Miniprotein binders against Protein PET54 (PET54). Designs and how they scored, part 7

Target 1, 293 residues: Protein PET54 (PET54), of Saccharomyces cerevisiae (p10834)
Amino acid sequence: MKASSKAIKLVLDHLKSTGRVLGSVESGNSATISEKTASVNKQQQLQEKKPSVLQYRSYNPYLVKEDFLSILPENLYKKRGQFTNELDFQLMKVRDPKYFQFKDQYYLFFNDYNSLTEYIKLTKHSRINKIRVKMTPLAQPLPTLLTKLQRYSKNLYNAFRSSEQYFEGLNEKVDVSGEFTTNQLRSILDSVEEIENKSVLVWNIPTKLRSHDILNYFWFYNIRSSFKIYWDDEMKRNLRFISFENSHDAYRFKRNYHGLLAKELLTLSEKGDAADYSLEMDDSKILIEHLSE
Below, E stands for the ipSAE of ESMFold2; O stands for the ipSAE of OpenDDE; V2 stands for 0.75 times the mean of E and O plus 0.25 times the DockQ between their complexes.

## First folded at step 3 (miniprotein)

Design C3 (from MC0 with Q6Y E10F D13L K17E Q43W K46E)
Fold by ESMFold2-Fast, scan of step 3:
Structure C3 (fold): chain B 293 residues (1-293), chain A 81 residues (1-81)
Amino acid sequence: as target 1 above (293 residues)
Amino acid sequence: SDEVTYLLKFAELLIREAKELADQGDYETAIRLFNEALDLLDWAREIAEELGDPSLAEQIRDLMKEAEELIQRAEQELKEK
């Protein structure tokens, strides 16, 4: 496959292989024709529906779906926690497609326009962390958003696999064709979320520590991929992407090392050279962002 | 084992950082870091037990008790804030 659109297909194939499909309409002779027809019509309707997108701008990178559910009226919030709600949406943090840094905005993907307009109506006077919520239907055309999502998804998947695949993939052009159905978009978003749950961005790991040093120091965290994704020569800062075999390791890695002084990682070296610093040490703190937070 | 050694080193660093944060009055963050250190110590204890080193496992349990006492102190100080 020489097509640059291969990355989307790989993401969709991965979702099929994870076995996230619940009960099958093909299960046994117990399934009725009317039940199969209803299920097929629902799947076809979902595939034909076009998603609707709300944009929310916020400098706060730590907002999660619960924050957007909590601003709904109390009756609906309680009901949403117990039952499947027709106002269901998927939350996505907007990230730079190359460096994966948060871009001060969120997207809420709704199954249809009615759900989107109802959510706006119910949250018009709400606040998240004391800031008035102002949500806008996507200002840019949906195809432009989908192209950006496809590029982010491709680069994230490649980074998750290895540093080599990430850098090789950066120059591969993305096919700009096609509209995504709600079902296709859900599959891409679910795959993105799975990888984000297993990945972190880390600022201020000492530049003296190479990729193999990181693997050696953190070998018990089941690290899958680790490499510098961004370097600021002027400020002498670096950003490292680290992915793990499972989301639990990513979560624990952030909890255990976020906020530690960068110089403390050098103390973990078996040399014990913390006291032997002959030059000015970087007193900056290790800052970790779990991509799914 | 290298595995247990690294877990213990990271737990000690977390405890040290948590103590510093507690001294600065950030008890909430300190409690979180102490709990993470406790989780790392529990993991190290499990590995020591699986490797058949009861002496090391007992030493790790003593460190876990120390971390639990630090958590209780920080929680008490947070209430008095």
Scores: ipSAE 0.000, ipTM 0.113, lowest interface PAE 22.4, mean pLDDT 70

Design C4 (from MC0 with K17E T29L R32E L33W E36L L40F Q43Y K46E)
Fold by ESMFold2-Fast, scan of step 3:
Structure C4 (fold): chain B 293 residues (1-293), chain A 81 residues (1-81)
Amino acid sequence: as target 1 above (293 residues)
Amino acid sequence: SDEVTQLLKEAEDLIREAKELADQGDYELAIEWFNLALDFLDYAREIAEELGDPSLAEQIRDLMKEAEELIQRAEQELKEK
């Protein structure tokens, strides 16, 4: 059986598994009750091991959860009193596990597969920013998905801590052992979201500026970690990862510096040779991506 | 391309299995299988268009139309049930 066909069958098996638990009723057959209980527990375990994830491919890196909610009928995504939307999902941008760059793909994590299929049906003919929505169930079993997400999470966490932790961690294999459950998935997603809220990627900071120079120049932003995560020696471009003590500083940093010409950065250290920097700076703009956007 | 061929083969397998589910009277699940097959066909069509093969893309659209007709028939049976 082919891998994708096999994965789809696993997803469809999840749809057939109802896991319905009715209150215990009086019965004269203990063996029957025990057999039913074991069957229900097995179905619940299988449901916990199956992903309820939609994938959406888009080159647009600026889509947020509200863009995906806006294409649903208003009666489904509006709060009514204290109740939440029954078709709620957690949105994640798919990022390169090493360089954290957006990979032209979004994941929508649903609480169960019925919610996922209902979302597909309601959005089949919808558009986001004038582009037809093409959503497909992710044809990967939960352990495979968790392994990929755990690798990304570990690298992101190490980068958040320090450059040294990040580079040391790249050569270490992710220990993927233990229970693969939806609770572990939610834990990983929550951890990732917290760090992404406090982190940015920055293109086109002048190549002469070292990590030490960045920390000194931007001391008022409570930077936790700053280092080159990617570089292209031929094009003389680099991508920096910068993490902050809080999400507000990450937001302020992007707001204040995104779109500025590299040569128009706020006054560099007075010990820096401004004439030398002017000669080497190109006309490129500082491009900042807040990872949680 | 080999990738498009593989996706088409997988979609055909899904359609075959969906038809078997419909024959068993499981129309709701059959519709889900047909929809998954449509997703694979749509992806194959996108790749064919990117590769500059309009005749292949048209053949894929014909398969998508067949799957959509099967979904409509299953939906009608479900309403009658």
Scores: ipSAE 0.000, ipTM 0.138, lowest interface PAE 17.0, mean pLDDT 71

Design C5 (from MC0 with K9E K17D E36W L40Y Q43L I47F E50Y)
Fold by ESMFold2-Fast, scan of step 3:
Structure C5 (fold): chain B 293 residues (1-293), chain A 81 residues (1-81)
Amino acid sequence: as target 1 above (293 residues)
Amino acid sequence: SDEVTQLLEEAEDLIRDAKELADQGDYETAIRLFNWALDYLDLARKFAEYLGDPSLAEQIRDLMKEAEELIQRAEQELKEK
């Protein structure tokens, strides 16, 4: 009974930890250490001027740029089609560069410090989801943030191509030299958006189902690639990356299978093997995150 | 029970946020948060059953039904847009 109670706590801790960020599952490697050293050296070469990036922490992964514009006074967003660019910003939803999960934060990139300050001033009494908005100017050097974004972009592109490219590319260094530029940020965000629209993360697909089984069972969805991006053999938990030929199939897949009991897939596939598997895995729901959401 | 309580607290936070979004007319996001809350509630229910607390499991089923009804309302509102 003590073993069962302990197992339940471990499952709860794992699910809470990996629902947003994978906690200590990430370990430092030589590439990460070298990236930090390069970032520190770059910081010393550039005297950081006033911030142009706002950080917003939120558990809600579904916020879009419109949500941040709608909290401005009505007289500013009412003229949306003719809106002047003095308060324009680029929105970045922060995802883990290795596992692609939302990391409970957003960045708003403004053209300059004055635009950032004006946005804070205009939104100081505003609320998102009825919670008072607290925006924090980012004090960290922009090159560090760009390096993390480039790493995410590279890993996502590799995952979209194949599991082999993803795993081979995972520890490759991403280096950013020179100045942080608005055009460089826009280019990366645009390239990322296309792949995110066509990709999902799936928790709790039964471990008995191999990538080939997934492709065969879901043939109707035009799946491009499918592989486990994270797994815990002891707990029989896994996170699978699936990419599709088009964004509509990604949307349709999530709509049809999000919340389905994992054991139901085993029944449908007639994978009634004698081998035992985790009750937690079999009782769990399939949880799907569409990366563009 | 502490573990079940933590799952219930997480679900209640999501339901509160979803209701606020629905009140603001963001039914699509509200539906997503309600569905996520249902995932936590379903897990809490299974643990309550596993721990031999059928009364708590029934209370959780009532919360799940409430969330499902709110999803139905949000879906109806979304269709009317």
Scores: ipSAE 0.000, ipTM 0.133, lowest interface PAE 19.5, mean pLDDT 70

Design C6 (from MC0 with E10Y K17W L21F R32D E36M Q43L)
Fold by ESMFold2-Fast, scan of step 3:
Structure C6 (fold): chain B 293 residues (1-293), chain A 81 residues (1-81)
Amino acid sequence: as target 1 above (293 residues)
Amino acid sequence: SDEVTQLLKYAEDLIRWAKEFADQGDYETAIDLFNMALDLLDLARKIAEELGDPSLAEQIRDLMKEAEELIQRAEQELKEK
């Protein structure tokens, strides 16, 4: 009922003097209470450890790893097999965790901080597509980054499985495992990359086409899941998420339909029952983003 | 109890990180982290009540109320964008 700033301060002060348990200790730790406290202190140190991640802001959603490698001296990236493991990075587009749209930002995940600083030094005066490169290290603690990525990963995985699982999962809180390591980070990134390779976002599929119709209309693309993820009632536009059994079908789908007028989508269909949808087709262009490109 | 103290400690960390995300303009992530903190605080409150510590339970409810107010503020900021 009543707010008590003094009581809250006492509770928080007590918490500052006491260690915490973030989950079970790693397998093989037969911790006593004292050892458990030491493990908690180790987890706190890992949580405060800064990940070796660079952020790059860009409105261009089509940058790939090769674009970030090509700004390095040619001798380094052309000798890829001899390139030091320390300069190898994993690229990720930063996406909205709910709608999966690109958020004008890239993350470059390095194996260690020395690799990150070396990359910054080598690229300080470089340009990508005529735009000066300005990269900054992430200031976020590792648990904060992991929680953010787990949220995105969970929602993406649910969408990949089905629309039902996606919408049911949106109201669920992310479960923080308590293992805050760079190995967990890499595992999440690999899982995300696999699903992103098999998924597209599509603007302006005709509103008359339902999820079932999309599955039937495009049966030859091995679609796993298809549903509207966002609606813009004012502009009468919609954003649809489509996932495929394999990355090749996602690639084919984008290649074949990106940029076509909605009315032309039906006329190019390889599905015989397409004639059912010829009436009242939207004249907007179909815009497709392959999540991994 | 020690368990309640550990849950409160974890909730404090989540609230701290949520505030960091809000400061960066990432209100959506902040809201998720605040909601995770509320879940842990609710669990701590239930345990405190079960152990017959109504004073601690009330203190936890006060902390939960503050977290809920921060969520409402973040939701408002998110809607204004």
Scores: ipSAE 0.000, ipTM 0.160, lowest interface PAE 18.4, mean pLDDT 70

Design C7 (from MC0 with E10L D13Y K17A E20L L33W E36A Q43E)
Fold by ESMFold2-Fast, scan of step 3:
Structure C7 (fold): chain B 293 residues (1-293), chain A 81 residues (1-81)
Amino acid sequence: as target 1 above (293 residues)
Amino acid sequence: SDEVTQLLKLAEYLIRAAKLLADQGDYETAIRWFNAALDLLDEARKIAEELGDPSLAEQIRDLMKEAEELIQRAEQELKEK
């Protein structure tokens, strides 16, 4: 009989899948309000300052600003519900400007040198995930750092738009303003964060799969762009950049495929059905880095 | 037909993905993907009718109704969010 009749039964079974959650309702919660303590003149002065930069080295790619705040005495950054700003900083996970890989380091951008030295003093004996924090002021000149950040931002934007724009843009000169201000830094970090939320890096996708195979196999993840960003012929390794229309698809993609054996991915593709897995792939795992994590 | 089978498989994948998105609270994307699946089912129904298979066309209409009910549910959840 027709295969379509069998397919209808499979779709029907899927659609008849019942269950799923109903909402949870609670009443009587007190509103915990985060008050913004803002002085317009003070904010303007802070945003026009040249930042001071701390470098922290760590192999842990999952550190967030809260991890760096948690090693401070809690009452130093809050004053009875107000944020005092004396020890406020912007956190940056350092990535390679060309390949976007985590570079085993973080930058903490403080509004002034006094805030930086106070943070070092307060965290001198602290630990993050059982590892002693070794914070050092960055020796690199600020204009050099700004050029690197602008290069990273430009290359990431180009990759998000298309593989063609990425490769064409690699040798273009960066538009340099010369001055590195807290306001300019915030603008760069905000722009970068939007794209990082929608992008992943993937190691060990089978070499038999081309970009169009990836788009066809993962068609329902709303992939915007997918291309090899790095290739090592000697080791037969490749790093693929994949961007999505929304951050949720990037999250789902990593959740569903991170740690999957590369040979298993071949069985799910058209090339997998024709390929000899024993000869092509070892037991390498698909490793996925969500750029915002 | 092979064309109908392909359209139904694509619709199944979209519905499965949309349900996962809805479960995670992304109702806007779920609704878009349920509507995409509905479009594929409608095309499959038209082909089934052209092939003179009224039984298949009716089964596809039943699947379309179920997809429409899922859309209405997601829209209600989005409204209550």
Scores: ipSAE 0.000, ipTM 0.192, lowest interface PAE 18.5, mean pLDDT 71

Design C8 (from MC0 with E10M D13L K17M E36L L40I Q43M)
Fold by ESMFold2-Fast, scan of step 3:
Formats: C-alpha cells, sequence, structure tokens
Structure C8 (fold): chain B 293 residues (1-293), chain A 81 residues (1-81)
C-alpha cells in the first residue's frame, strides 16, 4: 500500500482549511485553562506556602497521580475531605529537556512542609508495583525546579510546532516571571500534559526515511511535526519525535506500529533502491513511547 | 462531499485488500491495513461532521465499528496460530 499524492493533498487541504492546531489562542491561554479546571476557585501562591518537594525514583514510566494517592489509606482519597485536600500535590514525571526520554524519577510538589511530612508518614510501609516506596525530600528551591520544568515545556512546545523552532530554541534562555503561584505550576503541567498526549518518541525508523517520507508514509495520522532528535550514523540508530493534531492519532500510531519489525514497513524511501533500503531496515523493532504514558 | 467520497473509496480499497490478505493467512498485514482504513474513516467522519452531515457521519461510524470488529477477529486468529 502506498499513499498517493492526490490522497496526501486532500488530507493536507482539509487540515489547512480547518486550522487544526493543538493550542488555540483561547485553549492555550493559561488563564483560560485555569478557568476550565475544578481547582480554579482554590488557587494559591506556592511561594506563600513554602512548598516542599518529594522525589520518587522508579524505572516505571507509567505512574500517574492516582498511583501515589492509592497508597494512602483508602478513606483519605476516596472520600476526599479537608484533610485530603491539605495533602494535595502536583505530580511531575521527569523527562529530559532535550530528548524527552523519561529520566527514572517523579516529583511531588506539596503546598507546604507539613503536607509533605504527613504524606511520608502515611506511606512509609506502602508499595508501588510491589516495590517498597522510598520518597526523598529535595533540598532544591522551588524556583530551580520550576525553571527546569519551564525548559522542558518550552522545548516540547517548540518541537510540537516544528523541527526548526525546536533547534532554534534549544540554546535560548528561559524567560522566567519574578513570581510563581500554584496556578502557574498547574497551568504549565496541564499545557505539558496536553502536548505529551499528542506526541511520541520512536526508535528504529529506517534512517533513509526523512521527515517528508514520514509524512507521506503516515499521512492519515494527522502528523504535525516529525524530526530526528538523536541519531547515531555508526550504529544506524535514531530517535524521532512525532507530534499529532490530536491524542487519538498518537494512540493509534503507537498501537499500530509499536513492536513491529522495521523491515515490515510497506513502502520504500525514494532515496534508496530495494537492496540499500533492506540493509538499513535490518531486524530491529520499531519502539514507540507515548509521552503521556 | 468530494473529499469525503474519495476517503471512503480509499477505506473501501484498504478493507478489501485486508480481507484478501486475511484469507491468505497474512493476519499481521491485514490488521495494519484494517487500522489504516479505520484511521481514514475517522478523518472522513470528522469532515462529515464539520460539513453538517450527521447522517453521513453516523454511517461512517457504523463502518468504523465494522472495521474494529474485523481487527479484533484477525487479532484473535493471529493469537491462535
Amino acid sequence: as target 1 above (293 residues)
Amino acid sequence: SDEVTQLLKMAELLIRMAKELADQGDYETAIRLFNLALDILDMARKIAEELGDPSLAEQIRDLMKEAEELIQRAEQELKEK
């Protein structure tokens, strides 16, 4: 099966006419996002509460906030009350700001030190995925951690827009506000999550397939941006970032191609003949990480 | 309308090819083609909704459901080999 030039043009014309972008001016606006959340009426300044941070190291990239809540006594998280609200935290999965790969750790941002110590006390004998939980309070100040999050957010947003914006922005300084709030942290995490839901990292796509070949081969997934973040010509390996117009397309892309042999791809690059292309495809598997997982 | 018609023809072709491959025992390729057809049908559905044709969009959802069932069946066959 091959995608025809007419089919590609039809899909592109549709996408251009509908103006499909991840963050519209209204939905991408932090104030608008804040107004859409259940927590808007309870926003608080993190600096006023002197927030504390817990670090959890894990090779499991699939942990979500509910996993950290479920290790608390059931009566505290299922019947959410004033006590549980005081223990509320923001979860951050730590990703490399340049390559976006999971860095084997999570941060839990608490409103204050008392909430942090209570969480530790309640979870001291708990297990996540049968592994004893060991949480470490971080000595780093909140502004330092927020700056790291902003660098990741900026680079991810630029990659979502285009390869050109990603590479141009990679060495730019992050412009930080003089003030941080619980609302600002929540806004950044929500914006990051929205892009992560629409983005994947892919290992082992044949090196002869460039960005335009990827758009041609996967034309029906509504790809927004596709480029190599990392490549090793000697080992013939590459890591590609692909972003989509919607999270469902990212989900379908991973479902359809994760774990398939690279040699099973149905179309050939225009840059190589069959023999050269087959050599580069070898027996390696296409490995896909959905950034929201 | 012309755009939706072309996408539906492409989906029909992919489904036909996938069925032929499944009949030959090539379930892995058949599943990929069914999923590609499903993705194309989803795009056609979105366009039909944007054009204000809810009847057409519902017909396309029915086709998507059929494709999903064919995928599930092919996946089950693949497991049993």
Scores: ipSAE 0.000, ipTM 0.225, lowest interface PAE 16.2, mean pLDDT 71

Design C9 (from MC0 with E10Y K17Y L33Y E36W L40Y Q43E; at its last look DockQ between E and O 0.01; V2 from the best seeds 0.00; counts 0 for: pae E 9.1 > 1.5, placed apart)
Fold by ESMFold2, look of step 4:
Order: structure tokens, then C-alpha cells, then sequence
Structure C9 (fold): chain B 293 residues (1-293), chain A 81 residues (1-81)
């Protein structure tokens, strides 16, 4: 094949190229008589299709799909944010499965290897927020990723339903032999996104306010569940999961209360007065993270 | 075929990127990209065999072996860092 021969020569020339990498690396593939003996390597022994996942490490928790699309050449799709099926992917912000905290990375799930490699090729010299893009393959075995995703999805679903289901579900084992088909993976990612759109994490709600008090004060939000998922006695902090029946309420809850002083919430909820808190109230702020952003 | 040619071009780009990472001392990431290139080369080899072109398939196997040698050298460098 003429075209195949040209492509083989290009790969061969690249392998033969010299540089400072690995000392005096030069390819001898044309002159080397390799052993004819071939065994199925470890990747082929499982005969499992590898999911098309890119990993992007970033301390910035606010990246959205548009940030990853905007670094593609504009001529590819003519409009910012318009993405073709060839390069389509599903973006996931990586969070720990128990406390839902951002883990300084994102996954890009592609439909196939062609889309993944085209994305790498088109973006390898690009920058997001002036930081050179370094897309990498998944750093962990695929079964490990799928197990973590299944655990995350289950814990999030349980938290969305109730505190009781969340805490009971933490002790359940996840079947490590469970594998997802492409459709099952997409279904899990879609359901996670739907719940994340309706959920927030809230730091520093005063400990005096119990779940009942929160529901009473916030009656004009359609809160579905609200409970503490974490308390650190040494740091004197707590983390509360709050979910809503709709994403609009999650959005406006963050808009209205993010950055509010914790003592102000006590005053607004009528659980405190100035004499009770005037001398020793801390300056802690209510910090709210909408899981979808 | 056009499919084999495209797979070989993908592998070439991944190998080039992996060498750039290795030049920067990022051997762990370079190894992952070399392994991705091997996946494309292996798929190209399978297609060449299905097309009844064993000489092309053998040439692709030779490329795969050279890429595996680059992986081994990167692994050695990673241990020595």
C-alpha cells in the first residue's frame, strides 16, 4: 500500500530521529532482525476494549467544557462551543467519592480513540488560562477508575435521596469485577451530571443550626436533602451536603449565600441575638460550591 | 488502506509528543503516550493481517518493537531519577 508505506516511513523516520532524550537513542528497526516469536502482550490477553479517556490536571476547579473546546482551531467548527461528533467528549470534574471534593483534575471521555487522538493532536501546543495544556492518558488502571466512578455515583445518588441512605451506603462494597459497557458508562455519567446540577456543598454553616432549622429557614428553596457529611474537630469546620428538587434553586442558593458571614446566618435565622454572640463570634464565611460548576 | 495509514499517522504524533515529554524529564507521562501509540500500531497490524498483507503487518510489528524499546529506556531513566 502506497499510502501505508508513506505513513510507515514517517513513523520510522520519527523513531530514528536523534535528540537529547534518553541519551543516544537511535532506532535500528530497519536493520534489526527482531525475534519472530510473538506472544499476546498483557493488554491483548484481557481482550478488553480500552475506554477513550484523557486526564487533565489543574488546580482550577472552575473549568467547563467550553474551556476545553475553545482551544481547538476555530476553523474546525466555525462557532465557539460548537463541537462536532468527531471531537465530542463528556467532561467530568473529578471528585472524591465520599466528600465530593475536587481532586485537581478532569476526565474527558471520548466516544472512540480517533476522537481522542485528534483532540491531543489539535491541542498539544495550546494553553488554558496561559498554562500549557498537558493532556495525559489515564494514570490508573481502567478497572480502578470504573470502581471509583461507581462508588462516587452511588454515594452521590444516596446523598441526593437522604442522609440515611448516604451513610448506610458508605459501608457497602463495590463489586470490583463490575465492568461498564459504553452505554452503561454514558448512563452513569449522565445521571451524575443531573444530580450534580441540583446539589451544593456548604462549608461553615453554624453548628447551632441543625437540619430542621436549615429546612425551616430556607423553606422557599425546594430542598430535597440536607445533612453534614464531614466534621473536623481539630479544624473546627463542617461540610454540609444540600440537594434541591431543581438546579435553579441550587444556583440561586449559592448566589445568595456564598460569602455570607456565618454569624449573619444566625441572625437571619433568628437562632441568635447580639448578646449571645457579640464577644466570641468568629469571622467564618459560608462557602458554597455548586457541584456542576 | 486509508484506515491503516490514518492509524500510523496517529501513532507517529503520539510518539513525537512522548519524545517531547521525555526530553523534559517527564518519563512517566511519556511511557503512557508510547503505550497509546502501541495500541494504534497494534490495531493497524490487525487490519493489515485481515487485508492479507503480511509484509505490511510485519513492518508494523517491527515499529511496535522499536517503540517498546523506547518504553524500556524511559522506564530505566525513571528508575534512575
Amino acid sequence: as target 1 above (293 residues)
Amino acid sequence: SDEVTQLLKYAEDLIRYAKELADQGDYETAIRYFNWALDYLDEARKIAEELGDPSLAEQIRDLMKEAEELIQRAEQELKEK
Scores: ipSAE 0.012, ipTM 0.545, lowest interface PAE 9.1, mean pLDDT 73
Fold by ESMFold2-Fast, scan of step 3:
Structure C9 (fold): chain B 293 residues (1-293), chain A 81 residues (1-81)
Amino acid sequence: as target 1 above (293 residues)
Amino acid sequence: SDEVTQLLKYAEDLIRYAKELADQGDYETAIRYFNWALDYLDEARKIAEELGDPSLAEQIRDLMKEAEELIQRAEQELKEK
């Protein structure tokens, strides 16, 4: 039966069918504009300390960079995963700095403010998964944005290392030293993306399973760290953070266990001790969010 | 229109899944999915209004209110320990 797993797939398949191009992205060729290069470079240098960031609010947690590129004219980017147009950006899901849950918004980080304004112009009548896009520039100054991102990055990295590092780090003050530059911002975003690719959030793993039980039951997935990041004992609910040595194992874990009944989880593990644990009363579904998806 | 019908189908699928999440005690995710369905209903309403069909737009607005009531119930369950 697994109606909820089928429902998720149906919803996602349905949402993807909104006039997107199915197959290949055509390669674009653009010549450099020589005579205006010096003027453009001066404007970019003057805007280096201003955050060129668009905010997009959406309850859809499954948006990826391709969703934001697919609404642009195809001639602005090249095939083979290399996007080299002047409107290139880095996408980030905005997550809670403590619990890492999606906060119903995305940031698009552009190289300069002119690229951001051009993206708005080109997409003002566009839709992402059938919903009209409404994007606004972030009003936050760069130091404020960097401090927020550094706090999230630090907490995420600590969680990736261990539960102890994570909980100890929550009370530390974030001190972003040095010059506030776009290169520093890119470094933070790249670090965040690497860890997000290797991490999942999991609802409803049986509350009696401890971190070492999870490591033993799922030994084949190369789990690095696993701990409850949020729990409510009265409601028998829990949210667990699990990090992996590589992104493919995070992907495999979500693929194999998302939507399964909690009582079925242990019967599918390579090292299951299910016979010693009574799961018969737990009808909850295992719900998995891969942080980079 | 065909486009309005498709948006309503997306909203229906999201509401169905959100109800399943709520039944399983995941109220936080259920609320997100109900709100996502509201986004689709709001788009359908806007298109109905643009097409000059105020009756359809009002019917969609009624569906939006029903989804909002489901959100309020999920929020209430989340607060009850």
Scores: ipSAE 0.391, ipTM 0.798, lowest interface PAE 1.9, mean pLDDT 75
Fold by OpenDDE base, look of step 4:
Structure C9 (fold): chain B 293 residues (1-293), chain A 81 residues (1-81)
Amino acid sequence: as target 1 above (293 residues)
Amino acid sequence: SDEVTQLLKYAEDLIRYAKELADQGDYETAIRYFNWALDYLDEARKIAEELGDPSLAEQIRDLMKEAEELIQRAEQELKEK
């Protein structure tokens, strides 16, 4: 049982050296000087507010608020669903603003710094998933976090509409208006929840299946949009965004196609043209991430 | 590759969550999540092979073997209930 985490750590430490980045690289360079100056003055006033955000690094994509409540002393003898939250925090799963993938992080947003420090104190020796809890105050300024969240929300909303709106919208500026508040955070999270419930990321859909072919192939799902958001032609890898008109179709899609061989999707489409696709059958599995999970 | 890193991370997570479900006696859900972890590991292995990193591919195979052993254990516990 203890061997897995050490083995995965060794593999992950090996991978850090090999350099292909999936996700929005924070290009530190493209913040124009004018955004720096307006950011610096607002940053000085916001820097006086002690951090109210905890960062939890976890690979686990399935942590819910209850997992973070379960480790509180007040909940030690309670069953799941009976947990209390005296410190009141909002949980956020960190996703890539461009590619929507989980980024191995959760943020816990507290109302104030005192609540954050009390939570650290109460949980310092606790374990989530038999793993020792190690939370750190988020070092990022709240305006930077808000910008990332607004970018995520905008890009996800555009992706949910169409590929064209997604790709055009990637280059648009995100206006961060206002002071970062817990209410603004809640409003952003609530605004994407319905879209997240209706949206999946799909690895390894055969490249032969174009976006229009996907809609026809999956005719029994009410697909709203389907397009490649990432591709590597050398490695024959691709990530697709697929959105549905309802969350039930998104859930069923994951359940029915996650883990299937990519080649099995091709054999089902070829009932018509027996074209000599001696395509080296990519033995890759279809991998599906539901954005609400 | 960041793809391999991401897949390994998803696999680690699923394995971890599956272990908790198994510890809670939900072996059926644990088996599903261990199998899901195997899918991510298998994909990560294939990418490592395509990258020409056989050492990484072998390390991933060892993780797959551990996940398979965990499935077998959970299946055994599920039969004993």
Scores: ipSAE 0.014, ipTM 0.405, lowest interface PAE 7.9, mean pLDDT 75
ESMFold2 (binder alone), look of step 4: mean pLDDT 87; pTM 0.842

Design HA1 (from MB4H with K9L E12F R16W E62Y E66L E69M R73E)
Fold by ESMFold2-Fast, scan of step 3:
Structure HA1 (fold): chain B 293 residues (1-293), chain A 108 residues (1-108)
Amino acid sequence: as target 1 above (293 residues)
Amino acid sequence: SDEVTQLLLEAFDLIWKAIELADQGDYETAIRLFNEALDLLDQALKIAEELGDPSLAEQIAYLLKLLAMLLKEIAEELKEQGDLEKAEELLRKAEELLEEAKKLLEEQ
C-alpha cells in the first residue's frame, strides 16, 4: 500500500470509530458572558491591603458567572441593576499561564472587602450543582494576581498567532506597576475570552505527528495554529494547543474527536511508517478541553 | 438515522475496496467503486440535510475529501503512464468533490 492510501485507510477506520464513540462528553457552557453594565465610578479599585478576592475550588470546569449569581437570594437577582452592582464581581477561571490547563480553581474579584464579606454571608448555606459552596478569601497581593493573568493573556495571544511567537514570548517579563483596577481586569478577561472561544487543548495526539500532519488531517476545521505546548518524556504524554479561525470549528472539533482512541491517528504523515510512530499500540484516548468551557 | 448510518457504512466498505484495488493497479474498477460510493453519499447527504444534522454532513464531507485524494493519486499514476486526458478528468472531478465538501461545511 502506498503512503497516501495507508493514511486514507487510517482515516476511514477513524470515521467508522467516530460514529460509535460520538457524544461521550456533553458540551459545556458557551462563553457568552455579556457584562454590559458600565460602572459610573471610574475610580473603582481593588484594595491591596484587604483581601477582595474569593477562591472557589472545583473540579467542574464549566462554571460561569451566572452560576455564582444564581446562588444569591432572589431579591438580589431582581435588583441586579442597582443592588447587585454593590456585590458585583469579575469571574476568572484559573488557568496555567504557560500550558493553559484549568487549575481546578475559580477567583471572584470584588470591588472591596465589604462586598466580598457580604457575598460570603449571603451564600453561606448555598450549593452549586448540589455541592455546598466553600469560598475562601485570598490574602495574596492583587498585583501578583494581575501579573499572573497578564502572563496568561500574553502567552495565549502569542499561541493564537503562532508557535514561534509563543515560544519566543515565554522569556519576556510581564510587569504590573501602579494600581490594579476592575476596568483592567475586565478588559483582559474579555480579550482572552475571544481567543479561548477559538482554542482547544488536546491530550494524547501521537507525539510523532507534526503540525502539518494535523493541518492536513483536519483540513476542514480552519485551523489557525497547532503545536505541542507540553510533553512529558517519562510518562509519554503530550499536550497540543490548536486554535481555529472561528469558535464553531473549535466546538465541532471537540464534539467529533473527544474520547477517540489515539492509535487511530497514528499514520497521518505522507510516509506513514508504523515503526516510526509506535513501538506498541497506544490505547490512550484523545482528550479535548475547549478553553471557553 | 439508522438508514443514514447504513448508507455511510456501505460507502466506507466500497471506498475501502477501491483503495485496495487501486493499490493493485486496477484503477478502472477502483473508479467504478468510487462512483458507487459517491452515489451512496449523495443519498446520505439528502437525508442528513432533511434531518439538519451537521455531524452527518461533516462525515459526508470528509468521505468526499477522501475520494478526491484517491482520484488525485490515480491521476498522477495515469500521467506517468502517458494517459494525460483521463488524468485531467480525474483531477477536475477531485476539485469538484473538494468544493462540494467545503460548501457542506460552510453551510452549517
Scores: ipSAE 0.000, ipTM 0.260, lowest interface PAE 15.6, mean pLDDT 71

